# Designs tried in a protein design chat: VH-VL binders against Mitochondrial distribution and morphology protein 38 (MDM38). Part 33

Target 1, 223 residues: Mitochondrial distribution and morphology protein 38 (MDM38), of Saccharomyces cerevisiae (q08179r182to404)
Amino acid sequence: KLIEIRKKTSEFLHETLEESNLITYNTIENAEKKQKFLNFFRKLYSAKEGKIMTFQHDEISAIAQMFKNDSVLDNLSRPQLAAMSKFMSLRPFGNDNMLRYQIRSKLKDIMNDDKTIDYEGVESLSQEELYQACVSRGMKAYGVSKEDLVDNLKVWLELRLRQKIPSVLMVLSSTFTFGGLPKENYSKAFSPLAEKKETKSKYDDLLDLYYDGILQVLSSIPD
Short names: E, the ipSAE of ESMFold2; O, the ipSAE of OpenDDE; V2, 0.75 times the mean of E and O plus 0.25 times the DockQ between their complexes.

## First folded at step 16 (VH-VL; framework fv_necitumumab)

Design G1 (from Z1 with heavy chain G106D; at its last look DockQ between E and O 0.83; V2 from the best seeds 0.77)
Fold by ESMFold2, look of step 16:
Structure G1 (fold): chain C 223 residues (1-223), chain A 122 residues (1-122), chain B 107 residues (1-107)
Amino acid sequence: as target 1 above (223 residues)
Amino acid sequence: QVQLQESGPGLVKPSQTLSLTCTVSGGSISSGDYYWSWIRQPPGKGLEWIGYIYYRGSTDYNPSLKSRVTMSVDTSKNQFSLKVNSVTAADTAVYYCARDRITFKDYAFDYWGQGTLVTVSS
Amino acid sequence: EIVMTQSPATLSLSPGERATLSCRASQSVSDYLNWYQQKPGQAPRLLIYEASKRATGIPARFSGSGSGTDFTLTISSLEPEDFAVYYCQQRSSWPLTFGGGTKAEIK
């Protein structure tokens, strides 16, 4: 049932995110950051026009860090907030402000849990704890091996705690990694260090996948 | 057409504060596309970027001058200002105000004032 | 901060000759490199932005090339009005910095 709900809400969010303005360059007051932001989106929009563009993980992280959770939530419509809530296993209740509060509260709980898991080590979690941690973060967990759940959670912790990707962007990107990336991607992420390996690890492939999800969310920003 | 005009005293005594104002006409200072900058040029020498102010008040200053420089903006007067404290002869220069355009299209100083010479001497 | 070094300091040429002005950055500035022209008693004016893109109204005889750390401004055939001082300016990182200038003067 949860899988069905997540599929439907992911599909809705994918269809409607292109209409959302998650942030504009007018809210960036630092000149150096604004220039980096604009240059990144010039490249990204070139990719949408059929030019194949690649982005380094660090480049994506720098841009993602410019977003604030409250700003992103303020730019989502009521139906989008409801879909996001359902994806996160929340019951959408009340007006827009109540939905934003529910989402923020859930994200805070996940962040506290992220810190605890990182301190104890992902490998120390029981099967049930692993399952619940992955499910709560919007990951596929049903029918997934323990080893794969560990890798997924490690990537989440890397992005959230070390790369400091905003929680709201992480959840939105999970809708793309859960439901699959759009056909004929014109943009992709890479790590120069991982690309030097003769054989990329499952972790490296997964990291690329999650960055691709973030890139898809960023592609939804108009103008 | 956008025009920038510097104004202020041309002579300042050592240890005093240099104070300049740039008046913008033919366009609004209140825009997210622009950063309002000061650049100086000592006689016969090159250009030094001093800093900028954004219309909402955010600033960034050249580290070489940061401890002595403040900028302000008055959107109601369409003006921005520079103060340089504790000046010495090394602060003698032509001071330019300039508009730094940072848009999806391009990034450059597209409009400059004519410049005003400030001499620091006793 | 990124140091911009221009050479030569002075370029003595006759009208009709080709001028090549060099600008080097102490660190990569990618394509974040602008060129300005300054005539005596005037403020600088933008010639080239993004290393190679000509600003509006700038004659076709001006061209820019390079990326990373090494850049050139080329004036294919000097006109009398081109004898001025030329500055490169990086905007890859703040503080923004200018080169020391190249003065183009009549031989």
Scores: ipSAE 0.662, ipTM 0.908, lowest interface PAE 0.8, mean pLDDT 86
Fold by OpenDDE, look of step 16:
Structure G1 (fold): chain C 223 residues (1-223), chain A 122 residues (1-122), chain B 107 residues (1-107)
Amino acid sequence: as target 1 above (223 residues)
Amino acid sequence: QVQLQESGPGLVKPSQTLSLTCTVSGGSISSGDYYWSWIRQPPGKGLEWIGYIYYRGSTDYNPSLKSRVTMSVDTSKNQFSLKVNSVTAADTAVYYCARDRITFKDYAFDYWGQGTLVTVSS
Amino acid sequence: EIVMTQSPATLSLSPGERATLSCRASQSVSDYLNWYQQKPGQAPRLLIYEASKRATGIPARFSGSGSGTDFTLTISSLEPEDFAVYYCQQRSSWPLTFGGGTKAEIK
């Protein structure tokens, strides 16, 4: 039941994200950055048209870093805000500003918590703490082993703190990564150039999944 | 159709400041798609990119000129300006203002002014 | 900065002949290369963008090719109005840089 709810929420979020612009490229004032931004999305749109395009993790990170939590939140529609709130285990009530406030507040809490967890180590968390940490970040946590939760949280911290991916994108990414969307909808077109490392660790696989999720979020930005 | 027109003195003394203004007509400067640029061409030589200004005031200059160049924009007048300090004979050139279009469609200088010759002479 | 080198410096041809202009970058610029035409006393005009795409209003006799470091502008059959200076320009990185130009002149 929970998985189904998450799936439906993820699908709804995906659909609604396609209706709104998460970021206006007009906020990018530097010409070089703007061109990089546009190049990335040109490539992304080409992929949507059926061309096989590969994206590197660093390329995705570079673009993701151009986003800001506040800017993204300010550009989300009511349905998107509501969906995001639900996915973050928030009660969606009030006007749009109230929803944004709640999400923003929760993201701040997560951000602070990430720093604490990173400092103390993910392994220092109890199973319950791990569960709550993953749930708050939109990850699948129910029925997941402690080991997997640890790995998921480690990947989260890597992307959030080391790669400086905005938390709003991370949460949205989690909706795609863990929302139970059929693999079939992941157009092979967005396959990150997984370095054919022969023996991909479970961690590497999770990392790839998150980057795929980020790509999915970014692909939802309308022209 | 968008038109650009350079204006300013054609003669500047050494060590003085060269000041030019570009007036844009037929379109607004206040667009995120455009970077308003200055390019110069010494007589009989090639083109040198000087820099650009964004309608919000952000600038980027050629490192070769960065220390001497300042650009400004006046959105109310639909104008942007170039200042080059401490000019020498090497700064004698035809100065062009141009629109650098950065969109999904293309990346190019799509509109140019006619250019204005600035001669540095004592 | 990326240095753009054009060759030849001067190209002497007759109307109706094929012109081939070369542009080389000191490092890869992918396909982020533009070609401009400049006639005497005029501002440059965009001909080709992204190495091979013709700008609006540009005749089909103009074509661009290449990627990475080596690029070519081809004029299949020169018209009298095509005798001008041609510049390549990279926009892979800032600062933006132009080639030294190739002058197409009447033989």
Scores: ipSAE 0.832, ipTM 0.963, lowest interface PAE 0.5, mean pLDDT 90
ESMFold2 (binder alone), look of step 16: mean pLDDT 94; pTM 0.955

Design G2 (from Z1 with light chain S30E S92D; at its last look DockQ between E and O 0.77; V2 from the best seeds 0.77)
Fold by OpenDDE, look of step 16:
Structure G2 (fold): chain C 223 residues (1-223), chain A 122 residues (1-122), chain B 107 residues (1-107)
Amino acid sequence: as target 1 above (223 residues)
Amino acid sequence: QVQLQESGPGLVKPSQTLSLTCTVSGGSISSGDYYWSWIRQPPGKGLEWIGYIYYRGSTDYNPSLKSRVTMSVDTSKNQFSLKVNSVTAADTAVYYCARDRITFKGYAFDYWGQGTLVTVSS
Amino acid sequence: EIVMTQSPATLSLSPGERATLSCRASQSVEDYLNWYQQKPGQAPRLLIYEASKRATGIPARFSGSGSGTDFTLTISSLEPEDFAVYYCQQRDSWPLTFGGGTKAEIK
């Protein structure tokens, strides 16, 4: 039941994201950055048209870092805000501003919690704490082993704290990564150049999944 | 159609400040799609990019000129300006203002002013 | 900065002949290369952007090709109005840089 709910929410979010202008490229003032930004999205759109395009993790990170939580939230539609709230285990009520406020507040809490977890170590968390941490970040947590939860949080922390990917994008990414969307909808076109490392660790696989999720979020941004 | 026109003194003394203004017509400067640029061409020589200003005031200058160049923008007048300090004979050139288009359609200087000759002489 | 080198410096041809202009970058600029035409006493005019895309209003006799470090502008059949100086310009990185130009002159 929970998986189905997540799937439906993820699908809904995906559909609504396509209708929203999440990215105001006009906020990018530096010409070089703007050009890089546009190049990235040109590539992304080409991929949507059926061209096989590969993206590097660093490329994705670089673009993701151009986003700000507040800017993204300000550009989300009501349905998107509602979906995001549900995915974050918030009760969507009130007007758009109230939803934004709630999400913003929760994201702030998560950001603070990330720092704490990173400092103390993910392994220091109890199973219940791990569960709550994953749920609050939009991750699949029910029926997931403690080991997998730890790995998921480690990947989250890497992307959030080391790669400085905005938490809004991370949460949205989680909706794609863990929402149980059939793999078939992942156009193979967005395959991150997985360095053919012969033996990809489970951690590496999760990392790839998150980056794929981020790409999916970014691809949902209309022209 | 967008038009650009340079204006300013054609003669500047050494060590003084060169000041030029570009007036844009047929379109607004206040667009995120464009970077308003200055390019110069010494007599009989090639083109040198000086820098750009964004309508919000962000600038980037050629490192070769960065210490002497300042650009400004006046969105109310649909103008942007160039100042070059401590000019020498080496700064004698035709100065062009241009629109640098940075969009999904492509990246290029798509509109140019006619250029204005600035001579540095005693 | 990326150094752009154009060759030849001067190209002497007759109307109706094919012109081939070369532009080389000191490092890869992918396809982010533009070509401009400048006639005497005039501002440069955009001809080609992104190596091979013709700007609006540019005749079909103008074509661009290349990627990476080597680029070519081709004029299939020179018209009298095509005798001018041609500049390549890279758009890959800042500062933006131009080639030294190729002067197409009438033989």
Scores: ipSAE 0.826, ipTM 0.963, lowest interface PAE 0.5, mean pLDDT 90
Fold by ESMFold2, look of step 16:
Structure G2 (fold): chain C 223 residues (1-223), chain A 122 residues (1-122), chain B 107 residues (1-107)
Amino acid sequence: as target 1 above (223 residues)
Amino acid sequence: QVQLQESGPGLVKPSQTLSLTCTVSGGSISSGDYYWSWIRQPPGKGLEWIGYIYYRGSTDYNPSLKSRVTMSVDTSKNQFSLKVNSVTAADTAVYYCARDRITFKGYAFDYWGQGTLVTVSS
Amino acid sequence: EIVMTQSPATLSLSPGERATLSCRASQSVEDYLNWYQQKPGQAPRLLIYEASKRATGIPARFSGSGSGTDFTLTISSLEPEDFAVYYCQQRDSWPLTFGGGTKAEIK
């Protein structure tokens, strides 16, 4: 039943994100960052007009880092917050502020858990702990091998802790990556180092997949 | 039409602080599209970017000058200002204020003040 | 920081001739390259932005080309008011930097 709930909530979020202003362009006060932001969206807009465009992981990370969890949550409607809560296996209740608090509290717990897992090593987790860690982060866990759960969690830790991708964007991107819906192919993420390998590792393929999800969230921003 | 006008002393003694103000007319300084910049040109030499201030107070300075430079903005007077501490003869230059336009339509210093010569001499 | 090198330092030409001014960056600046014109005793004036786009009110005789590290400003037929100093300026990375200038003067 979890799979069906995630499919429905992902569908709703995908249809409604374009109606939300997740970031206001004029809030970027640093001139160099403002230029990078505008350059990125100019390129992304070109891809939406039927051109095939590619983005490096570093480009995507730099733009994603400009978002703040609280600012994104403040710009989501109550139905969007409820859908996000359900996707995260939370029980939504109360008004907008209560939903934001519930999501913030969950994201804080995940962040603290991320730090602990990273310090002790993903390999230290039991199969049940791995399963629960992946489920709580919005990943597909049912029918997934232990090796795959480890790889997915390692990619999550890389993006969250080392690339500093905001937690809210990580969850929203999971709806595109694991929500079971077709995705729009205006653009693709890539890594120059991974593209030089004769055989890309499963880890490298997962990184591309996760960055594609982040890119799709960013492409849903109006204008 | 937007116009920028520099004002301040034309002569400053070594080791003192150089202070300049730019007054903006024909448009508001309080806009997310613009970064308010200072650029200087020693006599017979090229142009050096000093830094900018955003109307909400955020700044960035050329690393070559960062230890000696501060900028401020007064939105109620539609003005922004430059201070350069501990000046030497090397700080003698024409000082320009300029509007840096950073929008989806392009990035450039689109309006400049007339410039004011500041001479550092005893 | 990115060093911008302009050549020649001085370009001596007659009205009606074609002027070609070179600007080279120490590393790629993609197309984030602007050109400014400065007449004696005046502030610089924006001519070209984004390597090739003319600013509002700039005559069609001014054109910019290039990308990466090598850029050119071309004035197809010099008019008397075009004899000035020309500066290129990169804005790919901060600090923003200008070239040393090319002076276009009457032969």
Scores: ipSAE 0.706, ipTM 0.918, lowest interface PAE 0.7, mean pLDDT 87
ESMFold2 (binder alone), look of step 16: mean pLDDT 92; pTM 0.943

Design G3 (from Z1 with heavy chain A108S; at its last look DockQ between E and O 0.83; V2 from the best seeds 0.78)
Fold by ESMFold2, look of step 16:
Structure G3 (fold): chain C 223 residues (1-223), chain A 122 residues (1-122), chain B 107 residues (1-107)
Amino acid sequence: as target 1 above (223 residues)
Amino acid sequence: QVQLQESGPGLVKPSQTLSLTCTVSGGSISSGDYYWSWIRQPPGKGLEWIGYIYYRGSTDYNPSLKSRVTMSVDTSKNQFSLKVNSVTAADTAVYYCARDRITFKGYSFDYWGQGTLVTVSS
Amino acid sequence: EIVMTQSPATLSLSPGERATLSCRASQSVSDYLNWYQQKPGQAPRLLIYEASKRATGIPARFSGSGSGTDFTLTISSLEPEDFAVYYCQQRSSWPLTFGGGTKAEIK
């Protein structure tokens, strides 16, 4: 079943991600961005000493935007690319370049679909359309209510289209959110607006969850 | 060990272009740790950050000067340069080049040139 | 743009006295605040970075404190070579900005 494949591939990616330099210090050429990057990772490394740190969604988004899909894919090993492909419900074959092409092609299709869905409105999709959209993006979709599928997809669109989180980080983040994030001494994301509500919506909880996933991806990057 | 030295004309006529070069010795300009900056100080006044250039060519300029400023880098000569177009008397200042260190260990202008006075006068 | 305001403009003291120099930012700069010393006819020299960390070779009589918007440079016992102009400089947001300076002069 798809669930088991995604569990296995996400576990492999989690175990191996620190072996890849997903971004290098020299690729950040803007000084203000370089300093923001360093500030963020200095805070993150401090948190690895066992203290829970909190990060605003805007902090996480700013750092995530510094990543480029092609650069990240170029730094993944063949087994990592295969695991990512399997997680995305692709059938991996061929050499590293062929795997990168498959992933890029899928991400391009998803982005075009994202723009169409955003224009038409998520609520305009049928149950089957919502299901297929969520499955293709690496989200849990089997046995999930239409309302939950709508919220999941809205969070994806917010992060991808408005917060401009790179697609590759979105997929990697999905591997952390697929089975639920275990509590750690590590950092937690928060939204000041959502934290002040009397009752948090399911959408707000999902948004926090995805930002936690992005934060986990960023936490896996080696020094 | 690292030394920075400004060079260029000390007198520039109004409306012309001020051009300065900073030569770096005792270290390489080609590093991800450093941003190569120009800072000026009108006589008897405070310091104004003009902008920087990264060794790969990326720049950022003070918005107050951005429309008139261009920087360049020549890694083969270990030099970076400043041009300020359409100068007026307000551009009279001591011009410093400086190395901006941006690393996990901290952020600072750690090395400065001695400065060169540029006077804008007819 | 973050405006850095230094006070006093001039500090007239004798050698051996304690100097306290203030720097205020128009908005929070966290602890990304540096202090520089400039002697007559010379380029500025880094004294303090990250609000409180002494740069290499800076004597222990120099100390920095503060965070957010209010910062202080303290010279515990002035030496003759300490009579100079002192600038604070924020690097939380670009453009990088300096304070107007505090001149420490012999009374």
Scores: ipSAE 0.688, ipTM 0.913, lowest interface PAE 0.8, mean pLDDT 87
Fold by OpenDDE, look of step 16:
Structure G3 (fold): chain C 223 residues (1-223), chain A 122 residues (1-122), chain B 107 residues (1-107)
Amino acid sequence: as target 1 above (223 residues)
Amino acid sequence: QVQLQESGPGLVKPSQTLSLTCTVSGGSISSGDYYWSWIRQPPGKGLEWIGYIYYRGSTDYNPSLKSRVTMSVDTSKNQFSLKVNSVTAADTAVYYCARDRITFKGYSFDYWGQGTLVTVSS
Amino acid sequence: EIVMTQSPATLSLSPGERATLSCRASQSVSDYLNWYQQKPGQAPRLLIYEASKRATGIPARFSGSGSGTDFTLTISSLEPEDFAVYYCQQRSSWPLTFGGGTKAEIK
């Protein structure tokens, strides 16, 4: 039941994200950054048109870093806000501003927790704490092994703290990563140039999955 | 159609400040799609990019000139300006203002002023 | 900065002939290369952007090709009005840089 709910929520988010402009390139003032931004999205659009395009993790990170939590939240539609709230285990109520406030507050909490967890180590968390941490971040946690939860959280921390991916994008990415959307809907066109490292660790696979999720989120930004 | 026109003194003394203004007509400077640029061309030589200003005031200058160059924008007048401090004979050039278009359609200087010759002489 | 090198410096041709102009970048600029035409006493005019895309109003006799470090501007059949200086310009990195130009002159 929870998996189905997550799937439906993920699908809904995917559909609704296309309706919102997460960021306007007009907010980017630096010409070089703007051009990089446009190049990235041109590439994404080409991929949508059926061209095989590959994206590097650093490329994705660079673009993702141009987003801000507040800016993204301000550009989300009501349905998107509601869906995001549900995915974050928040009770969506009130007007759009209230939803944004709630999400923003939760994101701040998560950000603070990330720092704490990173300092103390993911392994220091109890099973319950680990479960709650993953749930709060939109990860699939029910029925997932402790080991997998630890790995997921480690990947989250890497992306959030080291790669400086905005938490709002991470949560949205989690909807694609853990929403149980059939792999078939993932346009193979967005395959990160997985360095064919012969022996991809489970961690590396998760990392790739998150980056794919981020790409999916970014691809949902309308022209 | 967008038009750009340079204005300013054609003669500047050494060590003084060169000041030019570009007036834009037929379109607004206040667009996120454009970077308002200055390019110069010494007599008989090639083109050198000086820098740009964004309508919100953000600038980037050529490192070769960064220490001496300042740009400003006046959105109310639909103008942007260039100042070059401590000029020498090497700064003698035709100065062009241009619109740098940065959009999904492409990246280019699509509109240019006619240019204005600035001579640095004692 | 990326150094753009154009060759030849001067190209002497007759009307009706094919002109081939070369531009080389010191490092890869992908397809972010523009070509400009400058006639005497005039401002540069955009001809080609992104290596191969013709600007609005540019005749079909002008074509651009190349990627990475090597680019070519081709004028299939020179018209009298095509005798001018041509500049390439890279858009890959800042500062933006131009080539030294190729002067197409009448033989």
Scores: ipSAE 0.827, ipTM 0.961, lowest interface PAE 0.5, mean pLDDT 90
ESMFold2 (binder alone), look of step 16: mean pLDDT 92; pTM 0.940

